VHH binders against Putative potassium channel regulatory protein sup-10 (sup-10). Designs and how they scored, part 6

Target 1, 283 residues: Putative potassium channel regulatory protein sup-10 (sup-10), of Caenorhabditis elegans (q17374)
Amino acid sequence: WNSKRSFFIPDFLGSGDGTPKSKTESVIEERMEYGRMILLVCNKTCAKHRSDIPLWLKEFNQKKGYQEPETITYYYHTYRQAVSFIDTNETDVFPNLIYFIGVKRVVFNGDVNIREDVNDWIASLDQLILLEPRVYEDLNVILSDTSNCSSKYLLLADRPKCPQPSWSIVARIAQDHGIQPVKIGHPLDGLTHVLLYKRMPYLSEASCHLSVLLYENSYSDFGDDINPLVVSDWITTLLPLEEGSCPALFETYWHPIVDELTELQQIFYSAELEISERNKRPA
Short names: E, the ipSAE of ESMFold2; O, the ipSAE of OpenDDE; V2, 0.75 times the mean of E and O plus 0.25 times the DockQ between their complexes.

## First folded at step 1 (VHH)

Design s12 (framework vhh_sonelokimab_d1)
Fold by ESMFold2-Fast, scan of step 1:
Structure s12 (fold): chain B 283 residues (1-283), chain A 124 residues (1-124)
Amino acid sequence: as target 1 above (283 residues)
Amino acid sequence: DVQLVESGGGLVQPGGSLRLSCAASGFTFSSYAVGWFRQAPGKEREFIGAISRSGGSTYYAVSEKGRFTISRDNSKNTLYLQMNSLRPEDTAVYYCAAHRGYPWSYLSPDYDYWGQGTLVTVSS
């Protein structure tokens, strides 16, 4: 990846009808500034380079003025540990399964926040919780112009031309494992982050056959205005595109995810509102 | 050593305005979503509004949209609540709170740190 390359980031201002465009743009910049929520890395790339952060990600974050390298390095270490954990547990035996891994962060000296003194976050440990593999249908995203637009689509080696997992799939995984939206606090029961792994059958033997997405646990983010996970996905889905690349491909690819995230937020908002009202009642 | 300290409360006439401040210390303020809650005598604590870590996103209880404005200054480690068109029913102790989640939460149990509150009295 080259810092001189042009980036085109599709506009998700359609998420949450009635959300002011300026607020949505501010949220996009805010999530991208954190640079920590979603990482998509090729297992073969990780194994070959052994670097803390891929060069393209460092260059991207520097160009955009995102937060300190130490923060991104921390999340990349967490991701690498998760990939190793997945490989050790033979998750590749069932290539059509989606694996859900909960991440519970253990902090020796208090808060999970990144500080100027990087030694503070280095004292943290991540606990990985492997849940049972599940068979899920991938969303089919079909564009009438895919044959014409695909030639302009610059694809990273670790991101095949497949729909990204929708939030409804994540919610179903959580529900299948006994994590209900009606629970007090987090529907994912104290998980700090969510890892979603799927072996990508569309990648060649010379390309990455594993893809892992690291989501910050956004189930505490209740509201109808903005989908923070759509914004967070931009970190992993930031594809270097030349000016004039096919925007319709991205519109069709991400539209179902935006719709499902909106539905999920409405479901959790309704459930948590009921819980909130019960908790406010006198003992 | 974590502290959230509210200030700016007091007595105002109906229709008046107040600006509340919340000074944070002992933690990395810019890494937390923060919000305002209030509690009137004999009532439960209720959500007023919250603001994301950078200040780019704000969220309000439906009943308070348009009258209250939440903002933050990360360089000063301070959270603000601008309250306009105050009514007698706005009389309450106002609390600021910090939450590690993003971008916000309206659930009191989700908040990790709380101030001691500042009293706002709206009376003629």
Scores: ipSAE 0.000, ipTM 0.112, lowest interface PAE 19.5, mean pLDDT 46

Design s13 (framework vhh_sonelokimab_d1)
Fold by ESMFold2-Fast, scan of step 1:
Structure s13 (fold): chain B 283 residues (1-283), chain A 123 residues (1-123)
Amino acid sequence: as target 1 above (283 residues)
Amino acid sequence: DVQLVESGGGLVQPGGSLRLSCAASGRTFSSYGVGWFRQAPGKEREFIGAISWSGGSTYYAVSEKGRFTISRDNSKNTLYLQMNSLRPEDTAVYYCAAKLYRGYPTTYEYDYWGQGTLVTVSS
């Protein structure tokens, strides 16, 4: 995985630093209903080189009554600007999340197809590897259920320059920015999303089958709490990890599931430990 | 900031074994996730394997087929790559790399690199 494969939106919507924008830029901005801003959520240790939000966005947030964030948020019109900020010489910048605020619908049909009205701000197909068709379809269903224009969605990327956040930490950070984390479909959807963004397609597929089994048997002691460590332990308990013990449902994917499950346990345990250590750091 | 120096490369016959070492200059070596990469003449640099800061987790490229083992000794500030059943196709410059990271080992975005050590597998 290369960071250059990350999502890009063209920079033609950048701030004009007080110069009047062209008619073309104004028309493009008015037609861009999705991904109107990209937020990088950073630790407050990035003070030396931090950037303030554009004045128009600060005024917009004040008018809307959006809450003051507990983390430093950098506002950009494009993912490339956000990535450029991370790639400066600020070694103490640790973004955990990329927020798509103002997104009412997903512009992409999986990794290949682009939906209507996105020719002027589209991602390269090679840079959509973090967006899976299942995630897109589920998000579209949730979007169809909301008439609230303030609905906001959170996309998680596996960011090499930051610790891999636990789901609970992600939810808290999102709430600090006035963003409501959206669960897609059913109680295990949060885990499925995390697994897809961590590139664990076999365990993601297994979790879908487990969700169906739990539903059919009224076997749901999991609830709405998407705690990756608890769910990881639970899935391990339900999946016989010995070759001869694999349920027929999973036998085609036995080796990949065992490999991914082992990786998942280490990822979330190490992420929790690293986040805990960071939270102990003075200032 | 860590400095990395590889050693242990050389000429080995097919079917032979080599153990590469990577010495880190910092007392904070235990804070770094580290990995091994190689680059054969005329080819892209490829990932071999990585080990977490604590040594509790390892991640390997499937193409190595269990012939390579990565390990570390934080008390000696050293990373190792044990290479067995070597083939002519394993001829490459081998690099160690590090990043300040306490998560599960990954294949990308390493910040510190050694100069490399040449491994030649031939008669």
Scores: ipSAE 0.000, ipTM 0.106, lowest interface PAE 21.7, mean pLDDT 47

Design s14 (framework vhh_sonelokimab_d1)
Fold by ESMFold2-Fast, scan of step 1:
Structure s14 (fold): chain B 283 residues (1-283), chain A 124 residues (1-124)
Amino acid sequence: as target 1 above (283 residues)
Amino acid sequence: DVQLVESGGGLVQPGGSLRLSCAASGFTFSSYAVGWFRQAPGKEREFIGAISGSGGSTYYAVSEKGRFTISRDNSKNTLYLQMNSLRPEDTAVYYCAAPRYTSGWYLPSEYDYWGQGTLVTVSS
């Protein structure tokens, strides 16, 4: 309920398959945790509805000098609802139908300026691709389809309660391949999203593999069973960093990455041991 | 189906070295992390460390780091433990083990498959 105070809530009209009308808020609340952003991928079989941008939001954006869409577009897939808060020119920016959801949720009585947050988030989404595939195969399709778009950004979604990818690991790989990394996150819940930025072609092969790894983590069935060693093995498997073929890159980036992940594993294990020891000797 | 067989244990003087081997069969060895544990007389099993399926990642218990090295040869389905600078307190039965799942292998509680063990005695 308090999330209704956080942003504009437009009504949504369902598809021609007889799907009932839905409120954008209800779908977003079912799919989002506090501070989390979700992008849903669409193949070309979806319904969409447009609504005028609210006057209060238009006035706010004009006061701040932010670029604003004239309308808000809602995309609805026949098997699941995929809702976009932002109207993007899909012909120019997203030739394939891509949905993104940029909703800022705040706790009751938070110090967050809701209007400022919403507008900053909307501005960030203007050049952003947010990826949350349901299965690994979907990500390969998305990455292939987005190779020719004008977007300069890719947001990597991370799963709640899973190990956070090391910022320094992402930064080292991104720097090597001419990518500008940016962290986007909400401090109140500890959730962090990693933004990768590169101009067209906007992703290197290494960045595509890293994106696959981070999204693999986000759709894993195991929840809290995900750990840094699993992430390390995935990076080793997916990145073609073979000593025989590219020894300089292997020495410069891969060894430090393995060392950092090993350190994170030791921290987690040491914390578990300390908790276990305290429970055995609480007095 | 899973079988793990340790070898290479024996009597060694303090400050000496030993290399243990573990032959694995009945599963796709390269797809699973495997680890080493030990059990001293009258104590519970202690985790030494583990190595990922690819061999690209290793994890060691704090007390063992620097003296023990874990390695594997996936072409031979064999896990190794190189032990250097051995001390009397290293006297134990050493076990190789495999986890039920391919995740969480740095946690001792994830290990369900065990070998019979090989005795290492460090005595003057």
Scores: ipSAE 0.000, ipTM 0.107, lowest interface PAE 19.5, mean pLDDT 46

Design s15 (framework vhh_sonelokimab_d1; at its last look DockQ between E and O 0.08; V2 from the best seeds 0.00; counts 0 for: pae E 18.6 > 2, placed apart)
Fold by ESMFold2, look of step 2:
Structure s15 (fold): chain B 283 residues (1-283), chain A 126 residues (1-126)
Amino acid sequence: as target 1 above (283 residues)
Amino acid sequence: DVQLVESGGGLVQPGGSLRLSCAASGFTFSSYAVGWFRQAPGKEREFIGAISWSGGSTYYAVSEKGRFTISRDNSKNTLYLQMNSLRPEDTAVYYCAADSRPYLGYSYDEREYDYWGQGTLVTVSS
């Protein structure tokens, strides 16, 4: 790929160079651009599993209250020959289940015939711990918390004019990489707006979405359109290979987070913003 | 009659731990998201965190900074709040709350919760 926003093809799918894709590879690629899925893989006809698994997934999604694209979708594959998305070293036991989200692939290690085993596995993969700051200090703490070089955050906002239906998928992908997802409500109150744009001055106020990776007292703006597959690629590109010791960040993509605002600065910048917003708002 | 009853509050020294419970009755507990709020004297009620109806997903206000853990046991119709590394700033009345709409996700907004407990007082001081 040749840019931050270029399409990324996971290694477990075939080549992106025009080699013909199987139907299953095409389905996986399509669904990873917005959502997630479970693939039932059989080497023979699996009539019982082909009936049972989609029903169990439907019940799981209903119990969670999920709607598209957050639902775990279903697809079926008959394994007849080597394919890129099945690693026979991981398993040669069929039927089996494979979970896909972003560039992540997880093979089931239990008994596909036992509903409880399948449901427990899905539940363990589905967990999302999401922070939602309510006040200035919540967000201020987050912006200051990466100086120890262990904490990573992905700030996400869901603006009314620019809904981002895949935001929960993006949050899960971040979590899978050890990044704490943070959902920021819109419209921003004045002090929260000041905090974001004064401590992170290179963020675009014109951007429709807020999607900002925080690490090592620095931030990187993912931009306006978050494709889950692109997010997976950017996370692996932006974070250094040697974690946990304050490794060097690539300065082209990272900007320093400005020091915490003093109380006087908060007051001053809030007043400044109020004046600026009055000049822009319709009468 | 829908009922939520908190218990487990009391006096705790700074740095200590406390586990709050919320017993639910009068509704199908396992169908509803539930959450914890707190209110310090003279302050507005603030969100602590919430847990999905199935118990698989949790959400926390950043103020707890990983010190609090929310869990639920749908077989016992009980919501829990495990609080560790307590500070004097955690002194408040703690409330459990439930959304009246089944199978929805959680919310930090107290207006989305229709059912509330009476509260249990937690005091953190030496």
Scores: ipSAE 0.000, ipTM 0.191, lowest interface PAE 18.6, mean pLDDT 80
Fold by OpenDDE, look of step 2:
Structure s15 (fold): chain B 283 residues (1-283), chain A 126 residues (1-126)
Amino acid sequence: as target 1 above (283 residues)
Amino acid sequence: DVQLVESGGGLVQPGGSLRLSCAASGFTFSSYAVGWFRQAPGKEREFIGAISWSGGSTYYAVSEKGRFTISRDNSKNTLYLQMNSLRPEDTAVYYCAADSRPYLGYSYDEREYDYWGQGTLVTVSS
């Protein structure tokens, strides 16, 4: 599968017009690779806001227990000239806040003087609904719930042996695209393990990271390098852009999910797994 | 008659812990996924998390993940919500709800839940 390690620049950062990038634009580009950022934009000194906003954000991060790369970072920009990431048609009020994650840009358009409003806004952007199947039946339902181009899932894992620090950011990106993030815990019980890899036979059990998109009875493995921008690009590339459309999938990127396992298959494969695991144990 | 009855709410200090219970009756509890919601004054009801019929799988609003734990005892027809490190912003009426779907799904949508409790008030204040 595609293991792109390319950096994608969001469209709102103006790729290709040859205009020199501002320092802020460069910072946005740099931080968007793996992080989230709140940008304070002022047309004046905004001394109060420069003090208050980073404090509020710090408190927010602390409250959530975020550490890098999950921390929502802060940056400040003085608006003196037109920049690619500020659309004057969207906002002409300063000071204001802009949220960046992946290719997503969200303008606050609220009262930046009201802590509660800012906090609520950040909280809304931070919200993540995560499924955590732990048993065969629940995971089986997920793997079987991708028909008619209606349901989309992204399977992710964060394992101590295979740290994936950006998984939560990727999950949020997926969520923003209407994809339900699913956290797979490891180790899995034997039957659930069998389910995962027998219904997705091209998924490597040896792979450290799990990043699998489920759609239309098919799955796509993103590989080991999970960059939020790359994943965002993959999602937009692999999935239809139009809501309600169900075009044919790109066969090069998608594999069919195998049918549900019969009871006999469950028993057989579980036994096989057990034997295999026993044989791997050092005498 | 189907009933969900929340209990365990009350006043707690910031940093404190509270365990809520939801007692179910009038339906086959073990055939339902069940979940918790909360609604603060003047705010919309928000999803906290839910648990599958067997109790083997859960899903959460990650904003509360780590602090809140959902469990169930099917033998007692009871759903639990363990809340730790409570904050003033956790002040709300907490609701349990039952989803006719026995397995995990998109049950973060309140509209998908068939049965609701009356709610229990949790107040976090110094």
Scores: ipSAE 0.006, ipTM 0.258, lowest interface PAE 9.5, mean pLDDT 84
Fold by ESMFold2-Fast, scan of step 1:
Structure s15 (fold): chain B 283 residues (1-283), chain A 126 residues (1-126)
Amino acid sequence: as target 1 above (283 residues)
Amino acid sequence: DVQLVESGGGLVQPGGSLRLSCAASGFTFSSYAVGWFRQAPGKEREFIGAISWSGGSTYYAVSEKGRFTISRDNSKNTLYLQMNSLRPEDTAVYYCAADSRPYLGYSYDEREYDYWGQGTLVTVSS
């Protein structure tokens, strides 16, 4: 660029009563299935705030080139039936950002006006490599590659209508330890039910927790309050697997509360964890 | 020509209060997020706080949270910093700053700001 580019571009054309009539929804659906994207969500009272973020994200996209997530601006009504693939309960904050990896999503839970926090969040998710089998046959191909214990997969599963926003943190921790995360669920909800409830009879059906499987026989159930040290410790205790002795173990993992995050861990997970801790009201 | 002019600095006793002002001209002040920074002699410039273009959102450095309050009056093109319970370590030159790009989110990195005032000295001494 030539010094600082300064231009203001509104992303939305026409009235924004929150019921998109055609092409924008089909574009979002197509990108959800084949790539990564960032969706800006706004209600009609946040039109001015919406204008701030689209300009910034456009400049961010230009610098990142073809390897960056694609940005789509969507004018969203708080009316629950207005958007079939976005749950209004995922965010009551507007404007806000949602990062999509295929059909999976991560809602930003910080202040979108803090550029560094949003940039760190996007960079963290850009680095995540996630496998998303959509049919049973695709999952079987992945599992067949685990014929030896050198190829490790972490299976992540949510329950229908009970999504866990922490899945992305667990997936990134797994990748950091050399384990390939695999997200299962919609549209594989039936398969997820078979894997979780038939193979893991100890799982509480009333629990809205993220279920994590290693080699189908190692299980942990993480609630809404994810501590990266707890997840990292759990993964690390399972890493030293002797070649040719793949365990058929079923484990439920519980770990005592860890109060401190190291500076490196705060930097690595800064956007989702450090902000959440800073904004936490003392109970 | 963009100008930011700070005022309100001076000598104050520990435990005292000061209100700094920053008068903006030469740009549409109401379209920009703006912030306060300070620099003590021989030290790097540090972030104090920032406020969104509309005034609806504020962000503070953790070390100053609860003692300092940032506000703005877009009708007067003026940014304010209310400083309470001042300590000797608060002695510094205080700067107001603005980004060159309207309607962007605020930053706590001084390198993201293009327009700076000349600063106002605050001395906290007993």
Scores: ipSAE 0.013, ipTM 0.494, lowest interface PAE 7.5, mean pLDDT 61
ESMFold2 (binder alone), look of step 2: mean pLDDT 80; pTM 0.827

Design s16 (framework vhh_sonelokimab_d1; at its last look DockQ between E and O 0.04; V2 from the best seeds 0.00; counts 0 for: pae E 17.1 > 2, placed apart)
Fold by ESMFold2, look of step 2:
Structure s16 (fold): chain B 283 residues (1-283), chain A 125 residues (1-125)
Amino acid sequence: as target 1 above (283 residues)
Amino acid sequence: DVQLVESGGGLVQPGGSLRLSCAASGFTFSNYAVGWFRQAPGKEREFIGAISGSGGSTYYAVSEKGRFTISRDNSKNTLYLQMNSLRPEDTAVYYCAAGRSYYPSLWTEDAYDYWGQGTLVTVSS
């Protein structure tokens, strides 16, 4: 049975049916479903680098306190023949390093022998600017900030009761596409709950996770399954190629964000929510 | 070499306005989040606001509600702080700062790697 609901695999991994896959392609595919990796590429034995690079990376992950899948994982590839994930115009100097996250790859442009150069490169790749609104007004501004058709936000929640282990990887992917990741804290207070679900009424209140793309005074709900490859696919599918002119969005994927709530509406909807929550308690 | 240089400070009367600038050099300005802090006499340095590298998101201390506007011009490598409705308690040395933050610690001094020398704003009364 042929299903078109399979997760997206980047074109440079040679995802065509019947195409032979190298062992390295399989590893890249597997790890990009949940995390990120650095690949050491050599055209001959790189015994010293194969010892040094994973050690430096382990130390980097430990200093950051990362746990899987946020850790930057390691793999080694011997370049023997043309493969889809190596562009010889970019990687004709061996040994070399390639970073993978989502559908993105970045080739190292420094000296692999110099620990400081490798560490600086890793640090630059690892940067994440995460916006965490603390009060109703800050989140309300974010929901209103896309009318200019330049600002893009991805709202994310990492709930303890419903873990989303790849949330930070998803945030990094959004950042790489010029989308500002926004972390929403749980449990939601009543006003924050009202704000989210009254300004964005097509969101499911039953969803365990929050993953919502905002653009052009509109929103698109990614749903509960937000692995990194799926997110990459949705971002490239949903966002128009032309920025700065407010190009039309496909209504099948996008819903308008409702205008800002008045103080009276905030009071009314908060009371409505309070009554609704009381009805769920045992008699 | 990384440098941040504040300018635009000076004497202003209560109710007045003042625009501060922070000129950046020695790094790719658009890759850095940048912010403003101030230190009043006898007090610890406090956060005023910050703006993302792209300029898409701004953050303000709640106490500054609507009086201050932070902006950046990446083509000029310059960060701005527009201050309106100034009061004597706004008298302080104003600092700009730049950093690459892993998480939403942009409101803390520890998130910033580079700092300016400060520019004095005095609201005379």
Scores: ipSAE 0.000, ipTM 0.128, lowest interface PAE 17.1, mean pLDDT 79
Fold by OpenDDE, look of step 2:
Structure s16 (fold): chain B 283 residues (1-283), chain A 125 residues (1-125)
Amino acid sequence: as target 1 above (283 residues)
Amino acid sequence: DVQLVESGGGLVQPGGSLRLSCAASGFTFSNYAVGWFRQAPGKEREFIGAISGSGGSTYYAVSEKGRFTISRDNSKNTLYLQMNSLRPEDTAVYYCAAGRSYYPSLWTEDAYDYWGQGTLVTVSS
């Protein structure tokens, strides 16, 4: 059910009227698949803003130390005709800025002439709160905290041997959907490793990538491809849209989280892991 | 009585470093996750980071990760915030907070039961 490349198109991008896409629409579509973008929209030449905004954004990226694909990219559009990504009811003042990430579109509501306002806005959009459990007890709490259709978590990893360059973007998308992103560090200690895979037995220990949604005492493995658009679609499909709704989960996509490990199980599985690791080491 | 008392705030130059402390009393410190918040003038209070009761896990706002480090000493009932490469925009009142439950809304103030009075940090040339 997971494809390497998403065919998902955000709702604000016209997909069906047969009208030729503008260059800007094409750029938005392309960049949303992998990154974040701020679009300057002008109804005139906006020479000053075309100079200032990309500079401010560059400085922001530098300050944050972002590298591709984490870098917030810049593009410019001259508004001369109706386009799918501009709602005239929402955006009636030009010049203005629009932020794009995944399926999310955010229109700037401040003064584009004020650097501080623009920076504050970008900073607000950039906000990401990560949980980073490193020990057994903390991860165990997370795995045990999904009940009554309330708490939602997305487990992600960015391992040196298995890089997931878009993990932070995916994390932000999750956060926007009310899902707490959880970054699983590397390496995990033995017991924490045991916890992760014994309580979620259908996760492969041999898998390089980790992208797991936790909800209602269940988990769904997204797989190796964490394309932001795919993840957006995945979240929308797997989770209820309405607050307070607790529908039955689709068994094809969800597995139950196994109960907490007894102390004996912890000891046993940890020992087993140690033996296995020892045997993998070349004599 | 439960008490959290922040200290270590003051004036620092841009690029400088500062270490804040939060002394806890009146409760079993090691049973609580503790964290740091800050509030700049005219802005909303924002989450910086937190550390689990055992001290084994830390949680950060990504925007501050790398510059700010949170640690705790349970033997001293003290929470620390090491701040490096300080910037003028870091000027704020810094608050420590303690809570038993910090999942899944770690960034929300509602996750924390106890709060300090705050300590002012001013970054200026």
Scores: ipSAE 0.030, ipTM 0.396, lowest interface PAE 4.3, mean pLDDT 85
Fold by ESMFold2-Fast, scan of step 1:
Structure s16 (fold): chain B 283 residues (1-283), chain A 125 residues (1-125)
Amino acid sequence: as target 1 above (283 residues)
Amino acid sequence: DVQLVESGGGLVQPGGSLRLSCAASGFTFSNYAVGWFRQAPGKEREFIGAISGSGGSTYYAVSEKGRFTISRDNSKNTLYLQMNSLRPEDTAVYYCAAGRSYYPSLWTEDAYDYWGQGTLVTVSS
């Protein structure tokens, strides 16, 4: 993920000149392609009177704590025609906040002058529930639950000895679409790497590409430059899966995986046998 | 019959640390996943994190990851929440809950059958 794009904040409201507005439109378009964004929308009146925009919002851009930072970008709604990815009907209240992630939008329904309400709303947008099984038993229970076809899981596998990938962006997009992300790492990272490599023999152990596997049916390798629109498009092809229906194979975008559960069971069973045999030794 | 009792709440300064405990009785603790939720005044109850019955898997809300650590001691029937770098916005009533060990939606209240009465944590200067 290109973190530098996520950290760039133009100071067009503080400068007061017209150049930052055109740059802001370009930045918004770029951020829609490559990340999450909180957009502060204003009309010409509130943009002229900076006191209409809470001063504490500038402080929010310095907040850290997540792999992907949140950025508040100012937009002059009446300056130009709204860019193609912003619906002018999103809000009639100015100033207001809109959260963007891929193709999804969430409009703040409170008063931006109430700092506590805005902070609570932003905190809710950062809510990501990630399952991190560390033992075979827990992973097997998670995977076995799909036998009734009502649950959907996205398996995220990190490569050993590679820099930390931007898996959290993919995980958040999946969760937003009702698919539960599962991160497979230490101590299970070795087994997951072996399984994925067997299914994708062209993929090197030295590869720093992020491998994303939809449990039971398909996989993808997004590499080190994850495009949220591509991920959102992929996930939306899974949305037609009806309750009680098993996931379909997606051959157009992804290599189909058949009977991956059996391969996982064999790998974990072999590991259990090794542990069991070791425990029988007197020393 | 089944009881969960939280303890360890209180007043703490911003930047401080606090450890919460939840004592369980009336059921086989190791067979249940257990978790922590919190609720601030006027706000909805939010998930903090959970730990599987075996203790082998943990589940965290990303907003709390790195500051809060969940652990359990099955020999003492006790769940713990270690809270570090506390902020005023962490002020809330903290609840422990017990639910099905194999339930995939441990971040939802519906996954939990038993709840404690809560313990108040106040972060203020």
Scores: ipSAE 0.000, ipTM 0.280, lowest interface PAE 15.2, mean pLDDT 57
ESMFold2 (binder alone), look of step 2: mean pLDDT 81; pTM 0.830

